Miniprotein binders against a7tqs6. Designs and how they scored, part 15

Target 1, 250 residues: a7tqs6
Amino acid sequence: MNEDGSVCNKILIAFQDNDQIANLKESVLGEVFRLDKANTNHDENIIKGLTWSTKYYEVRYDLYVDTFDDFEEWCKDLISSEYDDLREVLSGIIVIDSYTMEKDKIDQNKLLGQLGSVLQDKFFVFMNTNKDISQDVIDELNDDNSMQLTSDSGNSVEIINYHNVSNLKLNQYNEKIGFERVREIIDTCEWSGGHRVQTVEAKADSTDVDLESVFNRLKEARLKYLEIEDEDEREQFALEISNEFAEFLQ
Key: E = the ipSAE of ESMFold2; O = the ipSAE of OpenDDE; V2 = 0.75 times the mean of E and O plus 0.25 times the DockQ between their complexes.

## First folded at step 7 (miniprotein)

Design mY2 (at its last look DockQ between E and O 0.87; V2 from the best seeds 0.00; counts 0 for: pae E 1.54 > 1.5)
Fold by OpenDDE base, look of step 8:
Structure mY2 (fold): chain B 250 residues (1-250), chain A 100 residues (1-100)
Amino acid sequence: as target 1 above (250 residues)
Amino acid sequence: MSEEILEELYELWKELRELAKNTEDPERLRRAARLMMWAEILAELGRIDRAIKFYERALEYLRRVAENTEDPELREELEEAIAEYEEAVRELRELLEELE
């Protein structure tokens, strides 16, 4: 529970139960959640009182570590209306498994679509451990899934490769991949409860980018933008502001 | 009082998990663990009635794990820990009934 008695944010991570993925479990938990080996009783399925820290905020969350041998069986309960209240308290779900393109096997895509449809405001990540699937294929799958969702109000699963075979840090669209992408998704997730976003005063070393100053500057810039009557000047000003803030986001 | 029982249940679960990790029935243990996870979440949500159902279902899996345990000493330890957990769940049920 949060200090205010509110329900703590919750993340569910589920691993396929095979030897290959079992060996990856520690790595995934370490890279995504920065769990120290000393604090990870490898056998704990409930890890309470974790802190997710970003440059902008800190939030408390509980991590639930699940394992499954049958993905369809695992999804069945989560998709069910009986589990509506449980899904509501989750910030998101991460599944670690081998993605299959084989149509004859469990239609992972169908199940992922069904689960995504009930996870409307939650992040949903499928981390692929199948090395035979290239990043380009994953990018295409994500694009296709995103296009389908624009038609339906559901959240789409984002498929992320575990293995960075290409030593590329970014995909063809200059987007983060692998664990960095997973972390980015969590960074941007909607956390439940009164976000005491304790603005960690970013101990920014030197440039105290006072977020308040940035917000004030954005407000001022917006006001100035609205005062500019000339469309060309307005576009130029917008570009200047974008460049000024791009420097802050770099 | 409910919070105290929930804390007790959590500690007893840790004990049960530790005892059962060496069992020959990892599938039932996984299922029990999942049900315990959901029970804990439901309990935090104040859905105590539903949490109890999940605890009870988890206990059924744990009982089967104990029954299938070949080591008689480990079996006895599991049965004792399960009995303690069942008592805590009973106490939680009684508290719920008093509040209704």
Scores: ipSAE 0.689, ipTM 0.873, lowest interface PAE 0.7, mean pLDDT 83
Fold by ESMFold2-Fast, scan of step 7:
Structure mY2 (fold): chain B 250 residues (1-250), chain A 100 residues (1-100)
Amino acid sequence: as target 1 above (250 residues)
Amino acid sequence: MSEEILEELYELWKELRELAKNTEDPERLRRAARLMMWAEILAELGRIDRAIKFYERALEYLRRVAENTEDPELREELEEAIAEYEEAVRELRELLEELE
């Protein structure tokens, strides 16, 4: 429970149970959640009392680690009405599995779409372990999935490659990839209360502004800024955003 | 009282999972772990009646894991850990009945 007595924020992570699962858990729990084998038992499926920290806030959260061998069975369980209230308390879901052949891919895409449709304002990440799928293909899949991937509800799946065989830091659109992208998604998710602001400016701490609204607006402004290719229009937009946030930052 | 029992169930599950990972029944263990995970969430949400049902379903899978274990020493340890867990769930159910 949080300091105010509310239920702690929760993230569900689910791994395909295969010969690589121990290596996948070590990498994902270590790189995304900073849970190394030296300080965490990776066999635990309930990990409580974790802290997520950014430059702007920190929150307490619990991590739930599931495994599956049949993705369809796992999806059907999670989608069922029996799990309605359980899904609602999650901040987001991360699935680690192989994005497979065309026939399996079509079935898998349908399942991902169905699961996404029952997630409201939750992040939904699919970490692809199939090393034969290039970053360019992932970029295309994400474009196809969302039409407007990050703009509204947070209920669309984002596919992220686990393997970085080309040693890329950014994709063709100058966006983060891999574990850094997963962390960015978590940084900007809608946590259910318990925020502790880490700003060094006294005036930021004294405002009655809704922190969630400020962060959502900053996220939207960042996305719109990246869409502007004309220098004069981008400069004008930057001035408009600066003016909009002037009252919050003073 | 509920909080103390829930904390006990969490610690007992950690012990049980450490033992159970040494068995040769990954499918039932996977189902049990999932049900335990959801039961813990339901319990924290104050939905104790639903949590108990999920705990009991998880225990059904764990009992089968223990029955199918070929190592008699491991089986005995699992059966003892399961029995301790069943006792804690029973105490939780008794507390729920008192709270109406």
Scores: ipSAE 0.742, ipTM 0.894, lowest interface PAE 1.0, mean pLDDT 79
Fold by ESMFold2, look of step 8:
Structure mY2 (fold): chain B 250 residues (1-250), chain A 100 residues (1-100)
Amino acid sequence: as target 1 above (250 residues)
Amino acid sequence: MSEEILEELYELWKELRELAKNTEDPERLRRAARLMMWAEILAELGRIDRAIKFYERALEYLRRVAENTEDPELREELEEAIAEYEEAVRELRELLEELE
């Protein structure tokens, strides 16, 4: 519970149950949340009292670790009205599963869109474990997902390749990929109860960045980005926003 | 009072999960774990009425896990922990009814 009586920040991370789930948990929890087996039991499904830190702020959060067999069943349950209160308390959701390109199977993209539409200011990441999907395909999928949103829609899913086959840090648009992109999304999500990070030798708090102003600016930027229909204008706006917030992430 | 029962449920869940980790029914344990996760969040929200529903659903899965456990000593330990869990949920229901 936060000091103001609101619910502590919460992230839901869900892994499709497969032969690699132990390795996936170790890798994702370690790289994204800085949790390894030496300091955390990866078999736990509730990990409380974690800290997320950037150059600018520090917040407390709880991590909820789920597993599922069938994404469609899991996703439909989470979308249902029975889980409205639970979705409202989350800062965001990360799903780890294999993305399918099969035309004749269940439209996974439609389910991702439906879940994204009920997640308003919450981040939504799909970490794809399918090695056959190149970064260029991921970039196009994310562009398509963004274009399917309206100004009245919630946040779109971002699909991020778990495997970095090319061993590159940036995609063709100079955007972060892989674990670094996941961390960037979490760095900029809507938190409550954050604290400005101070240096040991800081002179005065009057020079501190206004954390609430940064979060409000990010909300504003997301709304404006979603309103832009032209691809070139969206790219220019995204570049301007990235440069504006680079100061807060260094 | 409700906070103490909620902490007991959380500790009982950790015991149940540890006991059942080598069960012959890992799918039902997974479903129970999810329901416990959601119940814990709902309880933190103060939605005890909703949390009880999720605790009760988790109980249904845990009972089946115990039924499918062939080791008689492990089954007995599971059944004892489940009984403690059931009593704690019952106490929560009684508290909720008093507030209505």
Scores: ipSAE 0.593, ipTM 0.828, lowest interface PAE 1.5, mean pLDDT 79
ESMFold2 (binder alone), look of step 8: mean pLDDT 72; pTM 0.632

Design mY3
Fold by ESMFold2-Fast, scan of step 7:
Structure mY3 (fold): chain B 250 residues (1-250), chain A 100 residues (1-100)
Amino acid sequence: as target 1 above (250 residues)
Amino acid sequence: MSEEILEELQELYKELRELAKNTEDPERLRRAARLMMWAEILLELGRIDRAIKFYERALEYLRRVAENTEDPELREELEEAIAEYEEAVRELRELLEELE
């Protein structure tokens, strides 16, 4: 509960119940929420009083861990008007399941679109466990989803691969991927102000000075990039510079 | 009072989740557990009336699993859990009447 008595700042994470669920919970809860198996019972469905901390703020939140077998049933319940007040207390939703490109009996994309339309000012992440879907395909799907927002359809889902088969920290567009992308989405979500406390290390004037230094470094890096004659070496340099600045430019 | 009821309901929810691991109908038990999870949020919102409805719906799923199971040990555990949840719901109804 907020200090002002408001109920908010809740994250719902839902896993498909399959033989890998224990491993998925360990990875996601550990990597995204920093909940080690040694200190947290991953079989608990309600984890209260957690703290989300960034360079700029700190907020208290609660984590709700759900499990489903029938995604359509789960999704339709959450979309229903019966859940209007329950959705309102959420800061966002993370679904961990296998994404499909083929039309089955259930149109997964239609359900994701319908759920997204009722998640106003909430983040919506779908973590794909299907190993056959490459990062390039994910990038294209997310671009398509972003364009749908211009049709007044509401919040779009962001699809993020659970498996990082390429061992990359960034995609071809210099955007974070995997668990770090999920953390970035949570970092920038619309938390309730009642529990949001700015950290003592966050200062606007210091940030402005740092930003000028970063731009000077980027200018130098760009000049060096243009001097590299080998395409593979140039691409590797671009990744190294992107990784260096991704940590600084959050 | 309400804080003690909430704590009791959370412990029952944990018990239900554990029972779901060894049943012939895990999906129905998962649905019951999900309804109870949402009911906890409704209690925080002060929507005791809606929380009671969610618990009652969850109890319907639990009763059906108990009726259909061929495992007498699981049936006994489910019947015990059902009785504990029915008592907690009764306490919530009394609390709702006091607050109206």
Scores: ipSAE 0.601, ipTM 0.807, lowest interface PAE 1.5, mean pLDDT 76

Design mY4
Fold by ESMFold2-Fast, scan of step 7:
Structure mY4 (fold): chain B 250 residues (1-250), chain A 100 residues (1-100)
Amino acid sequence: as target 1 above (250 residues)
Amino acid sequence: MSEEALEELYEAAKELRELAKNTEDPERLRRAIRLMMWAEILLELGRIDRAIKFYERALEYLRRVAENTEDPELREELEELIAELEELVRELRELLEELE
């Protein structure tokens, strides 16, 4: 076991245990983590030594697959002080369940808020399996949830639809949706420990101005900008990003 | 911790997952699997005392499933799994005593 601080970069994914769980695991593990059923046993609770690769970096991570029947019990355990050091090793959490629009919505939202309050500097995704919730509703929920963000004491949950009924790649605000949005969140999360920066100059298709690299930096900048609550800090970040883009676009 | 103990842990988790498909008490088995998963992280963190506590809680759930099942074959399978986890806990307790 590694004792020098490399106990980090773990992702927890938790599924509601229902009759669709096998299909949900196949889709989520396959589409988000590129783990197809032919090469990976989706019934494993721990999948170690995975590599997350982007254009700019690669990092090693472990995936922990949990299931729950009682979301409240699962959530309260994870929130408890007994789990403080366990939460610290996580880079983020993905919950796959049905988002409730009626009655229990207040209780579910309370639990999501409480869990978010203890997930400092970690991504928190709720992947909604309720087909009755449209993308427009999801967009509104995420706008509301972003108001709960605190840089020092917690994080807001982002709700993402599992079902892509419209077959669209982007929402009304020109933002990624579905599995690609989950991947974007993981791409830009605060990985702990060392990561390797890929040598982009070695790529055959690179030109003087690599627009893909610029767009990836814009995605990264957008997510960081949305996380900044302090006005002076946000302004400083905006200046840094502007200066960086000026080097590419003049 | 030895490689043999880790291999046994991963095999036990695999066996628990298979048993979960056929149990009449899936929630207790689910909780046991979850506790074992978190205990593995505690072992990586070097928190052996806490890992032991999580495994003991998992054993409590497994024992309740074994006691309450009406299926003798399922009971035998659960008892074998419990014995494997008890041996892991004993090894961890010996390690903890040496470190104290």
Scores: ipSAE 0.666, ipTM 0.832, lowest interface PAE 1.3, mean pLDDT 77

Design p11A
Fold by ESMFold2-Fast, scan of step 7:
Structure p11A (fold): chain B 250 residues (1-250), chain A 80 residues (1-80)
Amino acid sequence: as target 1 above (250 residues)
Amino acid sequence: MSDEDRLRRAARLMMWAEILEELGRIDRAIKFYERALEYLRRVAENTEDPELREELEEEIAEYEEHVRELRERLEELEKE
């Protein structure tokens, strides 16, 4: 529960149950969430009180690890109205399964579209374990999905290859791929009810001067505030400073 | 349906029931736990592995006790 008592900031990971599942769990939990077998029991379905940290913020979240055999049944349950309030507590979903281009299994794309339609404002990642699907194909699929997001028939799923067969760090568009892309999606997701913590160091690479400038201005403002002897003038100054720094205080 | 499928479904239902409890949806949490318990009992009855049976029976007993506590809480809420 957050400070206001709301229930939110939960991530659901769902793995297809196959011979590789132990290795997939170790890789995904280790690489995406920094949870190694040495410090975390990968057999747990619920992992609470985790911290997601970026150079800009810190938020607490819970991780839920599900396993399915029948993807259609799994999707049907999650899409159902019975799960409305359960979906609302999620920040996003990651599905680990084999993506198919075969005509007789086209239902997978339909299911992804239906699930995507009920995951408004949530991230939705499909990590593809099918080695036959190249990065170029993945890039095209994601472009197609993105173009349909503005229509009723569109979906919000992003397909990411689990295997990096070509040992690439970036795709043809100079974008992150693999586990680093998943982390980037989580970094930029819409967390609910969480607090953000920022430091001068947090924006080092591109906005160091801006952050230091803001910090110095806040320090100056605090010193000036303490020098104001008139209570009404002090209140007015506090309001002015609050308005000036609204972008950085929230 | 295989016993492996039953265990997967039970685990999933237990996971969602925990979230429903956190949300204060006690009636719904009870229903999810009861469905999960049905799957666990079926696997316990079917299994030829004595160790797995003992583990499942212990887990079943724990969740049956938890459901009893939730039912008592629900009854108290209705008396208000």
Scores: ipSAE 0.750, ipTM 0.908, lowest interface PAE 0.9, mean pLDDT 79

Design p11L
Fold by ESMFold2-Fast, scan of step 7:
Structure p11L (fold): chain B 250 residues (1-250), chain A 80 residues (1-80)
Amino acid sequence: as target 1 above (250 residues)
Amino acid sequence: MSDEDRLRRALRLMMWAEILEELGRIDRAIKFYERALEYLRRVAENTEDPELREELEEEIAEYEEHVRELRERLEELEKE
């Protein structure tokens, strides 16, 4: 429960149950959430009382770790009206699975779209474990997904490669990728309830950060990005926004 | 449905049930726990692994007690 006495600030992470799940949990929980096996049991499905810290703020959150075999069944449950109040307490969702480029891609994309439509003001990340999908393809998929976002509906999914085969730190547009991109999304997500500016030292510039204005600007930037039809202008806009918020995102 | 699938569904239902408890939706939390317990009992009945069976039976007993406590709490709340 946050400072308002409301239940919120929960992150749902869902893994495809396969032979690699133990390795995937270790990597994702370690790299994204800073939860090492030395101090956290990765077999726990509920991890409460975690702190998300950036240069500018600190907030408490809970992590919920789910596993699925049938992605369609999992999606249909979560989309259903029975889960309306459960979805509302989430700050976002991370799905770890293989993104397909075959016939079943149509069904997978449809499910991702349906999930996105019920995740108003929540982040939605799909971490792709398919090694055959390059960063350039991921960039194209995300551009296509962004173009379909409407101001009144939920979020489009952002697809992020789990594997960094090319050992890249940034994509062709100088944007973060991999685990660092996931952290950037969480850094800028719409947390609810009370949070406080992180104060390791009393620095005047840090206390001058207006988090509400930053969050509102990021929301505006996302909507404007989707309105830009010219690819060169869209790329330039994305770079400008990334540069503007680089310090805030750590 | 495989026992692995039943176990995944049980754990998922238990996870959501805990959130429903935090939300004060005790009535719904009980229903989610009961659905989860149904899956756990089936896995315990089917498993050939006596260690897993014992572990599941202990967990089932613990959650059955938890549901009993939730039912008492719901009854008290309904008394207004």
Scores: ipSAE 0.731, ipTM 0.899, lowest interface PAE 1.0, mean pLDDT 80

Design p11M
Fold by ESMFold2-Fast, scan of step 7:
Parts: structure tokens; C-alpha cells; sequence
Structure p11M (fold): chain B 250 residues (1-250), chain A 80 residues (1-80)
């Protein structure tokens, strides 16, 4: 229980139920959440009391592991008003499924847009298992999604490739990809302040380190990034913000 | 709907019900558990696997008792 007794800091991760699900759970839970194989038992869907730690803070969170066969049905439940208070306790959502480039793309994109519209202040990651989608395509999709985001509407999904076919650490813009990108998103998400504990190193200079200021600045930087139309200026701004926050992020 | 789908739905409802309990939404938690129990009972009736049936029957009994306790707690809260 946090200091004020509020319920918060929960992450929902949802897998498409297919013959690869056991392998996907092991790799995603292991690489993103640093959970051992023993902790990734496919029969366990609620993992409580986990710690997310960075150089500057430590926070307690709970992980909820869901599976779906019909993505549309799963989305409709989460989007419904019946789930309003349930969505509020989430820090973010990670969906693991195949991103469609074919005739069903319009339906999948519509569902992702609808879900994103109700996930304000939450991170929303779609981990793509489709090997036919290159990193360049992912970069374009994410650029388009970020440009369409407004401060008034809900969040936009960020698409991240599960497979690292090129064995690269960074994309062409010097941005993290794969599991490390997912971790970076979680590092900078809007955790509830009641659960935050400054690390020993940050606590030594706590009068100079304000985590709320850091996260507000990151939010402002994201909005500013979306306003920049020139690609070179956008890349330069992203690098400047990354450098500014390199000391706060591990 | 397949029994595999029923089990997925039951597990999902149980997961959300636990969060509703933390939120103090006992009335809604009960409803989510009851919907989950309907799915579990259907699978227990349909399955030809005696080991799975036994596991499901044990799980059903545990959650039925939990729902009974939640109903008693809800009645006390409503007296406020």
C-alpha cells in the first residue's frame, strides 16, 4: 500500500494466445521486467510487489498478464465505460501481437486508435511479432503516430519490433529499439508520486533533484517534439533532450 | 466459444476482480467473480480430463467461498 492508500502503478501486458506464447512470455518478461524463468510461469497472471529501479528513483508496481484470442473483443472490453476506474490505475499497457500490413490493417489500426484515445497519461506499447515489418517501417509508423497526437485527445500507440532481425542496438536516429526501448518508455512513464522513492545517489542531492520536474519536462519535451516539422531539427531536439536527461535516466 | 476461450475469459475477469477489491468496489468485484465462475463451471462440465475437472472444481469452491465473504462485507458496508 502506498503512503495515501491509493491504488495505482499497475502495468497490463497482454499476449496473443498462439503456439509461441510460452516463448514470448519468457523473453518479454525476462528482458523487459528482468523476471527469471521461474517467475514467468504461464499459469501466473498477477505478479505483485515488483520494483522498478533507475539511477534516480525506485517505485513499486504490480504486473498483470492477460491473454486474448480475439483482439477486437479484448479491446472493446478495455475501452468500455465499465472499465473506466480499472484503466485509471494503470501506468501503461503492452500488447504483444502481429502487426497487420494487409486487408485487416484498417480494423487493427482503428482498434489501436480507439484504445489509445482512452489511455491518457498512460504509456501504450504494441510489440510487433511480424518479422516482415522492418525497423524503417516501424520508424515511419511511429513518426506518423506521434505527429497526430494532440494534448486534448488520448495517447498514441508506439510500435516496437519484437524481432531484432538486423541485430542493431539503435535505429538510424540513434534511438533505442526492441526491449531496451520498452524499458526506456517505462523509465519515463508517469508513475504515481505516492509510490516513488529516490535512490541513495539521487537522495544525496535531493534538494537539486525533483522527479516531478523531470517528468513534467519530459512531457513538455514530447509535446515540443511533435510541433517540430523539420526532421533534422526534430532529431537534434531529441538528442538534446536525451543528453539533458541522460543523468536522470540510467 | 471454446473451452480455451472460456478459461482465458475467466482468468481475465478474476484478474480485474482483484483490482476492483483493492479499489473497494466490492459490488463490482462480486459481479466479475460471478461471471468468471460461470465460465469455469461450463468448462468443468464439458471437460473429459478428470485432472482438469478436479482442479477446476477446487478453484470454483475457493472462489465461491470468497464471493460469499465479499457479499457479507458488502452488506456490512451498506449499513453505513
Amino acid sequence: as target 1 above (250 residues)
Amino acid sequence: MSDEDRLRRAMRLMMWAEILEELGRIDRAIKFYERALEYLRRVAENTEDPELREELEEEIAEYEEHVRELRERLEELEKE
Scores: ipSAE 0.746, ipTM 0.908, lowest interface PAE 1.0, mean pLDDT 80

Design p11R
Fold by ESMFold2-Fast, scan of step 7:
Structure p11R (fold): chain B 250 residues (1-250), chain A 80 residues (1-80)
Amino acid sequence: as target 1 above (250 residues)
Amino acid sequence: MSDEDRLRRARRLMMWAEILEELGRIDRAIKFYERALEYLRRVAENTEDPELREELEEEIAEYEEHVRELRERLEELEKE
């Protein structure tokens, strides 16, 4: 335990235990966390002392790899009050499973909403392995006007397709998809403990700027952007934010 | 509940128990390890695979020793 006494910066990844799990672990750990089989045993459930590095900062984190057969059972445990202090040490959660469109089978959206409600200030990603669900459907599900996916606590799940069947780089809104979207979410998450260290590139670009304030403003801008229901107002807001940061970044 | 489910639950409980140890919640860590050990013992008793049984018995012995050490640590902290 550090002198501060804080236990933090942990990421939980949970895989549906099926015949594809070995391939899914290889892809997700490799593409998202840059952990290939040459440098990491993918059978390990706890991987400590990893570094998340961006152009602007570095932070230390631990990775926890879980598996489940029954998603409802797994969710009930994690949502329970017995796990309150355990959830608090997490920076976020990634679930890899098949998203269902059948309403009479499992109310998966309800479970995702309940889990999202207890993950305040944590990122929550659901990586969908169901090939029948198109990117356009994913985009609709992630809209803030989708009642079933929004949480009362203000934190919601983001659904990202594992398979890129159409070999797209961006969605219809020019946003990143797939593994690159997951990395973008982690890049901008709220890391705890003050262990973020400025990189040489960040110092070269702007040595006099408070990077934490810039990141907080960018996070706030993104959340505000997602709250705007009117398309024209959303475009205007995006332009205003772009102009605000253009002078800073150039 | 299948033996595969028991093994998954045991591994999950041990994972969370390690985090509880970091948090200084030694009493809770002990309880999570004991729940995990109960699942492992049941799989060891049910399995007809002698190799798996031996592997599980070794792991059970290892974690029983770890729980013993945690109990000693908890007792010492209560004296302070």
Scores: ipSAE 0.774, ipTM 0.918, lowest interface PAE 0.8, mean pLDDT 80

Design p11T
Fold by ESMFold2-Fast, scan of step 7:
Structure p11T (fold): chain B 250 residues (1-250), chain A 80 residues (1-80)
Amino acid sequence: as target 1 above (250 residues)
Amino acid sequence: MSDEDRLRRATRLMMWAEILEELGRIDRAIKFYERALEYLRRVAENTEDPELREELEEEIAEYEEHVRELRERLEELEKE
């Protein structure tokens, strides 16, 4: 259940319906969402009451599994105004299909751009099943997408290879790839109705310190330091702040 | 449009209708269920598989009952 009781934190996964769909569902649901066939019926289209857990938080979410034969028809429905309130409840979308490198790519890229434009503040992942597209090409496509993104274009789609032909853990830019990258995107997405919840259990550290809070405190301390006119008071304040933050950064 | 495509569309519409119910958009949930039921009825009419037909007829009856309950709830809300 959401923290404020509102309807939110839903993830939509859409698979191209082809002869590989059973294998794709097993891999994606298993590797990304940790939903093994032993624990979950992969033929169900709605899987509710799941927990997404990181080192820093836990959040409840629901998973919606869709299939399509015609990507254009699927996209046109989802981007229509009829779906405005439905898109609002999503934290993000994952599409699993073959990315087109030929001239028909223009139509696919146009649809991805249109869908991205209506998915503001939501993650948008395209998992490419085309084995002929190398990681270097994926890196270039993602770099191009980021460079073309304007404030008015909505969220940029991130293209991630389903197949890891080279058995790489990181790309040329030292970034995660494959299922690990998808998990990283979900880990850092803007969940609604309680963006970050308290961790259920403390980890290795005796206290977990939020780095954003530490940085904000340092900014405030700097401003206060600049307002102190007395030299002795300024030195004392600097010592107090240094001691305070030394405890946090151990 | 193939029967497989009709079933995919019906399943998708049912999925979104469930979300609309959670949102309290009963009017829109009914419309999505009715569109899904239209697709299911077409497949039931077209199929030569008696087992699939029976399964679809059972599902259609279940969702027709659900839509009836939703209509009653919507009528009560509008009366307020």
Scores: ipSAE 0.771, ipTM 0.915, lowest interface PAE 0.8, mean pLDDT 80

Design p11Y
Fold by ESMFold2-Fast, scan of step 7:
Structure p11Y (fold): chain B 250 residues (1-250), chain A 80 residues (1-80)
Amino acid sequence: as target 1 above (250 residues)
Amino acid sequence: MSDEDRLRRAYRLMMWAEILEELGRIDRAIKFYERALEYLRRVAENTEDPELREELEEEIAEYEEHVRELRERLEELEKE
């Protein structure tokens, strides 16, 4: 619960209920949310009062762990008007399932598009467990998704591979992948309510600048920039951010 | 529908009911819990595992009591 008492900042993570993905649950929760085995062993579906911390802020959130057998039914429930107020309290959704490249691709993509259309201003991650889909294919799918101006004006899904056979930290475009990318998405999501922004001055010592923190801050600034409706305020914000990063990157 | 599917649906409904309670939507929370309880009761009736049946019966009793308390709260809130 936030300090102002509002009901918000909830993350839903949903796993396909099959043997392969069930075996990944502990790993996914541990890597993404830093949850230890004790939290997962007690079969808790609701984990409250977790803290999400970045270099720039801290916020409290609640984690809801779901499982589904029928993705279409699960999506239809979540999309329905009965769930309007339930969706509103979410900061985002993470789905763990196998992405298909076969005949069912159109149906799965249609469901992902429909769900995305009701998740405006919320992150939407699909973590793919299908080993047959390479990182290059994932990069192309995400490019297609982000460039689509859907008629629904909703958020597009971002597809992230669970398996990293090459054990790489970055893709061919120098972007984060895997669990690190999921955490980056959460770092830059639009949390509701107040969060404490932390700023770091460049030190007088000769140590290198923390580029990861710079990139995370730039990404957060970009998202806030796009959120500003007033053109004059947007321009002022851009100038303020430019000045901040000029100082930081020295 | 399998019993495994019924359990998934029951716990999902209970999860959402908890959020509805936090939102103050007591009327809707009751409905979600009641749907969840229907699934749990069916699994308890169908299971051949006496240990699972006992565990489910205990859980059912706990949530039935919770729903009763929510109904009392709702009745008081709806006065005027």
Scores: ipSAE 0.707, ipTM 0.893, lowest interface PAE 1.1, mean pLDDT 79

